# VHH binders against FYVE, RhoGEF and PH domain-containing protein tag-77 (tag-77): the designs that were tried, part 18

Target 1, 198 residues: FYVE, RhoGEF and PH domain-containing protein tag-77 (tag-77), of Caenorhabditis elegans (x5lx76r375to572)
Amino acid sequence: KLHYAAVEFLKVQNNYVQYLKEMAVLYPEYMERFGKRVGRDLLASHNGHENVVLQIKKIMVQILPIHEMLLKEIDKVCSNWDSRYPNMSKTIGTFADFLKCCQPFLDNKADFLNKLLQLRNEDKEFDEATYMFETEVFKRGKKGAVIQQLDQVHQNFMRYKLLMLRYSEYLIDDCDEKEKAQEAIQKLENVTQAVNQK
Below, E stands for the ipSAE of ESMFold2; O stands for the ipSAE of OpenDDE; V2 stands for 0.75 times the mean of E and O plus 0.25 times the DockQ between their complexes.

## First folded at step 12 (VHH)

Design r01 (from p04 with W99H Y100W; framework vhh_7b18_3; at its last look DockQ between E and O 0.01; V2 from the best seeds 0.00; counts 0 for: pae O 13.9 > 2, placed apart)
Fold by OpenDDE, look of step 12:
Structure r01 (fold): chain B 198 residues (1-198), chain A 119 residues (1-119)
Amino acid sequence: as target 1 above (198 residues)
Amino acid sequence: QVQLVETGGGLVQPGGSLRLSCAASGFTFSDYAMGWARQVPGKGLEWVSDIYWGGDTYYQDSVKGRFTISRDNAKSTVYLQMNSLKPEDTAVYYCATGHWPLEDTFDYWGQGTQVTVSS
């Protein structure tokens, strides 16, 4: 059970990194390529403002490297896992100090969603390109997958505390790892509370 | 109180260079993206450049290759190196911070510094 809990971190982080990469790299690049094919800049400024896709990119590129680093660390922990010596807490606890990098995204998520929706409604070619991206790259066959992705990024941010709580439940009460886990949980809680208050 | 103080503006010939500085105080500098915007007389505020937490930089197309934004967290200062200046770069330059350009407006900005490029 403890090992399973540890592996759950890996699964979640893999998905999270993928979500971030899709928004930071894949979606913008796809739109650029699509635009070139149709002879139109789909990432051009809209209504005098920078294209929302690029706005999202700017913020996501700040988040992605940190989460990639975490993924590597989680992978190492899982790959070298010894249930006699569980050691996920240090990795997550350290990472908790960097989670503030997500604050700007979380603060602007609603605005990004609204802008994307608006742009898709106002620009049919942009909408079509986005739809193609959603179906060809995401392979979800669902319109709105990009918007959903932003929500998923937020959700995954909130999952760290939950994952640590579950992890902690499987630890022995008097072990050092239990104490470290509690510290990590507290850090995560502080971060999540701070985010929710804004 | 959040304060942003721009310096380094002035009069230069076309092709000349200026380095703007913005001293920030009243907030945790390292926790905020910093940016520069400019206002040409008779026009609205125009985004020029920004630098984020991880050091990534972005530029308006018109200044790419000529302007360089940087930051020194230890000094709570953001810089804008402006090379190969053109008359069309003439404007009041503002240092800004907050959620802009992610949002439509800056949270905070300075008094601005005048940059004039003229022969």
Scores: ipSAE 0.000, ipTM 0.212, lowest interface PAE 13.9, mean pLDDT 87
Fold by ESMFold2, look of step 12:
Structure r01 (fold): chain B 198 residues (1-198), chain A 119 residues (1-119)
Amino acid sequence: as target 1 above (198 residues)
Amino acid sequence: QVQLVETGGGLVQPGGSLRLSCAASGFTFSDYAMGWARQVPGKGLEWVSDIYWGGDTYYQDSVKGRFTISRDNAKSTVYLQMNSLKPEDTAVYYCATGHWPLEDTFDYWGQGTQVTVSS
């Protein structure tokens, strides 16, 4: 059970890195290519402000390399796994220290949601291009998934907290790894408290 | 240990109403998105509704306007008010938390509560 709990970190991180690439790279590129085919700049400024897709891209391209490095570290832990010497907690604890890089997205989540909804309602070609991206490229659930999954950054942060709790449940009591797991859980909880204060 | 306990299921006539409750423990409830999913007989698990830690709510198209999700952070409880129930709403309803609503990841869920809509 301990090894399967550790491997779940790899599954979660793979999915999250793919999501970041889809929003940071694939979605803006799709909108550019669709726009060229129909003679429009779908990423043009809206109401005197930078297009929301580009605002999201700017934040996510700063987050993505950190998460790609974490994916590589989790993969190393899983590839070299020995249940006699479990060692996921340090990798996750180090990740928690860097989690503050997500704060700009979390601070602006509601604004990004409102701007995307507004743009999809007001610009029919933007709406069509986003629908095509959702159904042909993104493939993360139902129609409207880009909007519904904007909180994915927050959800992924919370997933690591739950994953650490489950991983820790399978560790033997009174061992170094269990204490490191508690440290990682506390770091993840502290970030949650900081978000709630702001 | 994370635990989710659903209550409030039962038999109801078409057009009727039912309210589901889910009591949560073992985690800081106010920090997590909560949701409901259902398993229709002979089919897979499908998302119904979720409510985020900031209070925003989202619904599957087939239940919009009929179902209302809410949460009480002081009681660590999430609710699903189901109105204008139809036979196709018949399912086992689960509450969930974690990396919902991704289909290829696991989550913490309850044992489920049966909702049956028939005459």
Scores: ipSAE 0.000, ipTM 0.201, lowest interface PAE 11.4, mean pLDDT 78
ESMFold2 (binder alone), look of step 12: mean pLDDT 83; pTM 0.844

Design r02 (from p04 with W99F Y100W; framework vhh_7b18_3; at its last look DockQ between E and O 0.47; V2 from the best seeds 0.00; counts 0 for: pae E 9.2 > 2, grease 26.3 > 24.2, SAP .75 > .668)
Fold by OpenDDE, look of step 12:
Structure r02 (fold): chain B 198 residues (1-198), chain A 119 residues (1-119)
Amino acid sequence: as target 1 above (198 residues)
Amino acid sequence: QVQLVETGGGLVQPGGSLRLSCAASGFTFSDYAMGWARQVPGKGLEWVSDIYWGGDTYYQDSVKGRFTISRDNAKSTVYLQMNSLKPEDTAVYYCATGFWPLEDTFDYWGQGTQVTVSS
């Protein structure tokens, strides 16, 4: 069970990195390709402002490397896993210090959502392109829409604490890792509270 | 310990209504998105609805206009109002937090509550 909990970190982080890549790379590229097909730049400035897709991209590009680094670290921990000496807490606890990288996105999430909705409403070709992206790439029937996916950063931002809580439940009471896990949980809680209060 | 406990399931006729409740504990409820998923025997887990921190709600296409998700942070409870129920809505409904679309998994889920829609 403990090993399973550890592997869950890897699974979650891997999927999250894929999401970030979708938003940072796949969606913009899809829009670019779609635009070329229709003979229009769908990522052009809108209403005198930078295209919201590119705004999101800029932030995601900053977040992605940090989370990729975490993925590597989690992978190392899992690859070298010894249930007698569980050691996920240090990795997650250390990473908690870097979670603030998500703040710019979280601060602008609502604005991104509004801009995206507005753009989709005002630009039919953009809307169509995004819809096709959702159906072909996101698999709309399975995954949420692009606008829904904007919440994934915040969701995953908060998810680490839950994962650590579950992880901690499988640890033996009074073991060193249990203490470290609690410290990591507290650290994550502090970080999340700080972010949510802004 | 994180715990999610679903209630409110039952047997109803087509066109009927049910209200599911999920009592959550073991974590700061208000910090997390909550959702519902369902599973038909022999099929995989299917996302139904999510409600996020700011109150944003999302629904699977098949339940849009019929189901309403809500939450009470003071009670650490999430609800699913199910109206105009159809036989195809028959499933075990799970309260969950942290839906992961790529894997069709959740961080946590309850024991589930059976919803049966039959004439």
Scores: ipSAE 0.029, ipTM 0.488, lowest interface PAE 2.8, mean pLDDT 88
Fold by ESMFold2, look of step 12:
Structure r02 (fold): chain B 198 residues (1-198), chain A 119 residues (1-119)
Amino acid sequence: as target 1 above (198 residues)
Amino acid sequence: QVQLVETGGGLVQPGGSLRLSCAASGFTFSDYAMGWARQVPGKGLEWVSDIYWGGDTYYQDSVKGRFTISRDNAKSTVYLQMNSLKPEDTAVYYCATGFWPLEDTFDYWGQGTQVTVSS
């Protein structure tokens, strides 16, 4: 039970790091290559602003290294796992302190969604390239997954909150690890409240 | 404790309609994606529809245009309106919740409600 709960952190973090790479690296790269093939710059400025794909990339490359570091730490915890001495809470609690790096993305998420939708409606080749990316390269998602992937940044906090609650349920009451788990849960709750502002 | 309770199943004639409800408790409902899956006799579990934290909805191709998922955050309830029902829709329908929509992986499941479409 406790080991399964700990391993879920590794699965979730692996998937999240992959989604960040898809938005920060693979999507812009695909749009550049598709654009060269059709003789267009699909990442050109739009309505007097930098292309939304590049704006997203700029922020995602700041978020990605923090999550790659967390992935390495979670992998270490899981690789050395001993259920007699559970120790995931420190790693997650430390990560929660650094989640502020995502705030610029979250502050702009609605704008990014609107700009993506607008560009896909107004630029047929941009829309086709995005569709091709979703179906040929971005194999983990459903059709329309680029827009859904913007939600992954927000929803990842909910996943860690849920994972910590489940992990904490399997810990022995009134032990040091459970106390650390409650502290990590509180940090995640505080971040979630800031993200879900009225 | 997370709890999901489905209601609204039953026997219906082909072409008829049913509305499934799933009452959720034990978590902050508005933070969670909700979904429906079904177990058709002789087949495994198959995904039907999702509704995400942001309000976006997604459907399996075979039910698109016939089924509508919706949620009422004030009542902590998700619904599946099923119209133009066919015998092939006969299944146990499960409500689910979680935060991993791109993998279609949910963390909590209900006990299911039987839907039978026959004359």
Scores: ipSAE 0.011, ipTM 0.307, lowest interface PAE 9.2, mean pLDDT 80
ESMFold2 (binder alone), look of step 12: mean pLDDT 83; pTM 0.845

Design r03 (from q02 with F99H; framework vhh_7zox_3; at its last look DockQ between E and O 0.64; V2 from the best seeds 0.00; counts 0 for: pae E 7.9 > 2, grease 24.3 > 24.2, SAP .713 > .668)
Fold by ESMFold2, look of step 12:
Structure r03 (fold): chain B 198 residues (1-198), chain A 119 residues (1-119)
Amino acid sequence: as target 1 above (198 residues)
Amino acid sequence: DVQLVESGGGLVQPGGSLRLSCVASGFTFSDYAMGWVRQAPGKGLEWVSDIYWGGDTYYADSVKGRFAISRDNAKNTLYLQMNRLKPEDTAVYYCATGHWPLEDTFDYAGQGTQVTVSS
């Protein structure tokens, strides 16, 4: 069970890196391709500001390298895994403060949502292109999937604490790794409080 | 420890309604997406519905228009209102958190509550 809990970090991180690439690269590229087909720049400035899709891209490309680095470190831990000396806690604890890199996205999520909804309402070709992207990229094929993906940054950030709680449940009581797990959980809690600005 | 406790299941006739509840503890409920999954006899897990911390809701095609998910963050409680129930809805229903839509699964689930739709 301990090894399965450790491997879950790798699965979660790999999926999240894929999500970041989808939002940072695939969505803007799709909007460019669709725009060329219909003779419009769907990513043109809107209301005197940079298009919301490009604003989201700029933040996602800042988040992506940090998460790629974390993925590599988690992969090292899993590849060299020995259940007699479990060692995921240091990696997660070391990266905990870097995970606040999501703060600029979270600070702007409500604004991104409003701008995206407004643009979809005001620009029928933008709306159609986004719907078709949702259908081609998100296998469940539903309207609003891009909006759901805006929630993924917050969900992923909060998920690390749950993953550490599960991992810690399978550790032997009163061992060095369990103490390090509690330290990592505390760091994640502190960053969560700072990010949520409560 | 993270704990999720489902209730509200039972036996109903086709066309009937039930409201499931799930009380959560051991984490900050309002920070997490919550959802329902179900397991019919002899089958694998099937995603039913989720609700995000901002209130956005999503449903499997098989339950759209019949089921309504909701949450009360003040009570740490997740709900599933199930209307116009069909025999195909018979399953153990699990409350879950730690949703990641690419996996369509959850990291934590409760012990489940049985829903039986039978004449």
Scores: ipSAE 0.013, ipTM 0.382, lowest interface PAE 7.9, mean pLDDT 81
Fold by OpenDDE, look of step 12:
Structure r03 (fold): chain B 198 residues (1-198), chain A 119 residues (1-119)
Amino acid sequence: as target 1 above (198 residues)
Amino acid sequence: DVQLVESGGGLVQPGGSLRLSCVASGFTFSDYAMGWVRQAPGKGLEWVSDIYWGGDTYYADSVKGRFAISRDNAKNTLYLQMNRLKPEDTAVYYCATGHWPLEDTFDYAGQGTQVTVSS
């Protein structure tokens, strides 16, 4: 169970990094390619403002490397896992100090959602391109996947604490790792509380 | 410890209604997206609905227009109003942390509540 909990971090982080890449790289590039095919810049400024896709990209590009680094660290921990000496807490605890990098995204998520919805409503070609992206890349078969992806990014930001709680439940009471896990949980709590207060 | 406790299941006739509740504890409920999943006899786990921050809701196509998810953060409670129930809605319903759309697992889920739709 403990090993399973540790591996779950890896699974979640892999998915998270993929989500970030989709928004940072795949979606913008898809829109660029689509635009070229139809002879229109779909990422052009809209209503005098920078295209929301590019706004999202700018933020995601900043947080992606940090999460990729975490992925590598989690992978190392899992690859060298010894249930007699569990050691995920240090990695997560250290990472908690960098979670603040997600703050700009979290602060602007609602705005991004609204802008995306508005743009899709006002620009049918943009909407079509986005829909095709959703179906071809996300393969979800329905409209709105890109917008919902922003919520998924937020959800994954919050999941670390839950994962650590579960991890901690599988640790032996009074072991060193249990203490470290609690410290990590507290750090994550502090970060999440700080975000929620804004 | 994190706990999710479902209630409100039961036996209803087709076309009937049920309201499920889930009480959460052991974590800051308001910080997380919550959802419902179900498992019908002989079938795999199926996502039903999620509710995110700010009240954004998502539904599986199979339940869209019939089910309504909501939450009361003050009570740490998640709800699922199920209307116009069909026999195919028969399943064990689980309250879970946000599940949709890409992952087939969730961090936490309850023990489930049985919903049976039969004439």
Scores: ipSAE 0.576, ipTM 0.811, lowest interface PAE 1.1, mean pLDDT 92
ESMFold2 (binder alone), look of step 12: mean pLDDT 83; pTM 0.849

Design r04 (from q02 with F99D; framework vhh_7zox_3; at its last look DockQ between E and O 0.63; V2 from the best seeds 0.00; counts 0 for: pae E 9.2 > 2)
Fold by ESMFold2, look of step 12:
Structure r04 (fold): chain B 198 residues (1-198), chain A 119 residues (1-119)
Amino acid sequence: as target 1 above (198 residues)
Amino acid sequence: DVQLVESGGGLVQPGGSLRLSCVASGFTFSDYAMGWVRQAPGKGLEWVSDIYWGGDTYYADSVKGRFAISRDNAKNTLYLQMNRLKPEDTAVYYCATGDWPLEDTFDYAGQGTQVTVSS
């Protein structure tokens, strides 16, 4: 149970790093390749503004290195795991303050959504290329459309609190690791309040 | 402690309707995506629907146009309105939060509520 709860952090973080790479690297590159095949620059500026795909890329490239470091640290914890001496809480607590790096994306998510929908409606070649990316790269199934995947930034950011709650439930009462888990949960709560500004 | 408590299941005739509810506690409900999964007798889990914190909804093809997911953040409650029910909808329905679809794992899921569609 405890080891399975700890491994869930690795699954979640690995999926999220792959999502960041898909949106920051793979999607823009796919649009370039498709564009060359049809004789168009699908990432050209639109109405004097940078293409929305490139705007999203700029933000996700800033988020990606932080999450790659977290993935490496989670992987180390899981690779050396001993359920008699659980130790995930320090890693999560240390990175909790850095998770604010997603704030620029969250501040702009609605605008990115509107711009992406507008561009897909106005540029049929852009729309076709995006559809093909969704079918070829997302591998039909749980990922869904590009639009749906914009929610992954918010969803992933919030999931660490739930993962810590689950992990903490399996820890022995009155132990040092459970105290550290509660501290990490509090840090995550403080960060989620700052990010969710309501 | 995170808790999810489903209710509203039962026996209905084909073509009937049913509303499932899921009351959540132990976390800030409004911050999280919520969803429904179901498990028919002797089968694996099947994703049904998601609703995100901003209200965006997504549905499996098998239920699209018949089911409606909604949430009431003030009451910490997730709903699934199921219309035009078919015998194929017979399953235990679970509310959940976490990665989707949740084939073998949940971050959290409730105890489930039985829905039976039979003449």
Scores: ipSAE 0.011, ipTM 0.360, lowest interface PAE 9.2, mean pLDDT 80
Fold by OpenDDE, look of step 12:
Structure r04 (fold): chain B 198 residues (1-198), chain A 119 residues (1-119)
Amino acid sequence: as target 1 above (198 residues)
Amino acid sequence: DVQLVESGGGLVQPGGSLRLSCVASGFTFSDYAMGWVRQAPGKGLEWVSDIYWGGDTYYADSVKGRFAISRDNAKNTLYLQMNRLKPEDTAVYYCATGDWPLEDTFDYAGQGTQVTVSS
């Protein structure tokens, strides 16, 4: 179960990185291609402001590399896993120091959401393109997946603590890793509290 | 320890209503998106509804307009109001953390509560 918990980090991080890529790269590119097909720039400025998709992209391109780096580290830990010497805590604890990179997005998440909703409501072609993206790329059979993806960043930001809690549950009470896990959890808690206070 | 405890399930006739509750503990409930999933007999897990930050809610097409998800952060409780229930709503309903249905697993889920819709 401990190994399973460790592997869960890898699974979650893989998915998360994919989600970030979807927003940073795939969605903007899809919209660009779609626009070209219909002869319209769907990423053009709206109401005198930069297109919200591009605003999100700008932030995501900063977040993505950091999370990709974490993915590599988690992968290393999992690939070299020894249940006698569990060592996920150091990786997660160290990463906690970089989670602040998500702050600009989190601070603007609600605004991005509102802008996306507004744009989809005001621009039928944009809405259609986004819907097609959601169905063709996300394949989740769920309208609003792109909007929900914004929440996923926040969700995954918060999930690290939960994952560590679960991980810690499978550790022996008096082992060094248990202590390190608790430290990492506390660190994550501090970071999440700081974010939630804004 | 993270715990999710569902309640409120039962037997109801078609067209009836039920309200499910899920009490969370072991983590800061208000920090996380919460959701409901269900598993009907002989079928896989099906996403039902999520509630995210800012009160944003999402529903499966199969339940949209009939179910309403809500939360009380002060009580660490997630709710699912189910109206106009149908036989096809018969399932074990689970409260879960994480981002469903993006993943096929949950970070945490309860033991579930049985909902049976039958005449």
Scores: ipSAE 0.023, ipTM 0.316, lowest interface PAE 6.4, mean pLDDT 88
ESMFold2 (binder alone), look of step 12: mean pLDDT 84; pTM 0.856

Design r05 (from q02 with T105E; framework vhh_7zox_3; at its last look DockQ between E and O 0.70; V2 from the best seeds 0.00; counts 0 for: pae E 8.3 > 2, grease 27.1 > 24.2, SAP .754 > .668)
Fold by OpenDDE, look of step 12:
Structure r05 (fold): chain B 198 residues (1-198), chain A 119 residues (1-119)
Amino acid sequence: as target 1 above (198 residues)
Amino acid sequence: DVQLVESGGGLVQPGGSLRLSCVASGFTFSDYAMGWVRQAPGKGLEWVSDIYWGGDTYYADSVKGRFAISRDNAKNTLYLQMNRLKPEDTAVYYCATGFWPLEDEFDYAGQGTQVTVSS
């Protein structure tokens, strides 16, 4: 169960990194290709402002490497896992110090959503392209809307604490790792509270 | 430890209404997006609705316009108002958090509450 909980970090982080890549790379590229096909730059400035897709990309490009780094660290921990000596807490605790990298996105999430919705409403080709992206890449049938994917950043930002809580449940009471887990949880709590207060 | 406890399910006739509740504990409820999923007999897990930060809500096409998700952070409670229920809404409904859009899996889910829509 403890190992399972540890591996859950890996699964979550893998999925999260994939989501980030979808928004940072795949979506912009798809829009570019679609635009070329229809003979129009769909990522051109809109109403005198930088295209919101590119705005999102700029921020995602900043946070993606950090999360990829975490993925590598989690993978290393899981690959070398010894249930006698669980050691996920250090990795997560250290990462907690870097979560602030997500703040610019979180601060602007609502604005990004509004801009994206507005653009989709005002530009039918953009809307169609986005819809096709959602259908082809996100495999529409589940939760596959681009605007919902934006929320995944915030969701994952908050999720680490829950993962640590679950992880901690499987640790032996009073073991060193449990103490470290609690410390990591506290760090994550502090960071999440700071974000939520804004 | 994280707990999600659903309630409010039952038997209802087509066109009827139910209101589901989910009480959360073991984590800071207000920090997390919450959602509902359901599993009909013989079918896989189906996403129903989510509520995110700032009150943003999303719905599956199958329930859009009929269901309404809401939350009370002060009570650590998630709600699902289900109106104009149909037989195809029959399922076990789960309160959940930590949903992955490309997967039928959640980090946490409750035990579920049975909703049966039948004449």
Scores: ipSAE 0.017, ipTM 0.336, lowest interface PAE 6.8, mean pLDDT 87
Fold by ESMFold2, look of step 12:
Structure r05 (fold): chain B 198 residues (1-198), chain A 119 residues (1-119)
Amino acid sequence: as target 1 above (198 residues)
Amino acid sequence: DVQLVESGGGLVQPGGSLRLSCVASGFTFSDYAMGWVRQAPGKGLEWVSDIYWGGDTYYADSVKGRFAISRDNAKNTLYLQMNRLKPEDTAVYYCATGFWPLEDEFDYAGQGTQVTVSS
């Protein structure tokens, strides 16, 4: 059903906003609290540069407000939903260019990964604190949770096109909303190609 | 329309090997993380493995060292090489995309291919 496809935007966006808060707020706070208990600043500069957790935080703090606004707009669409007048496409199309806000993170993802792996290898308290964060916050089977979560930014960026494709599949043929959905899909495709260029 | 079509399942002896394939269409395959999930008889879905667009791979503990995930972006095809198969690997295997790794959720999955490991 069309309504289920529209509500999936809300579920996905809510999960992504939670992820951004986990990386921007909860992880640094956890590291600070753990550090106090062991008498160390686990977020101190490393190799002459700002700690990688704080570097990630700075970018996530810039991404988070954009996605909180998108969540709010998606929530309005779902809360006022009437299948006779489906209207998710405008919201997604309006925010498509703003979704490029992930570009600074994507440009630095490989560096962040290397710095995280190096720090975990070289600082046993940092490694233990990160492991405990993973087990207490991520209560699922092991996937290298913090490291794999760095891929969530790119994966989520790409998901909007898949969500639009599924939403469009449930629209009746030759209606105005289906035309708007195809326009939003094309806009997302154009943004995706721009982001994927090295 | 997004389509994922699995193949390569079958009946195999314990200790044997099998290669699963998943052909994708309806989306730009190379942009997306792909993965395998499985469902054993009477059980829920179990995550098996993921591969990301940059080539990073991840495995459930139960299959690490025995299974190898790979992708061929030119053929829009995802693979799962399964070695040293055990009876507990018996399941329907689904390829999927749109994974949210910590939620056991995905946007699309195929209809699955049966893998049976028995004497």
Scores: ipSAE 0.012, ipTM 0.450, lowest interface PAE 8.3, mean pLDDT 83
ESMFold2 (binder alone), look of step 12: mean pLDDT 83; pTM 0.842

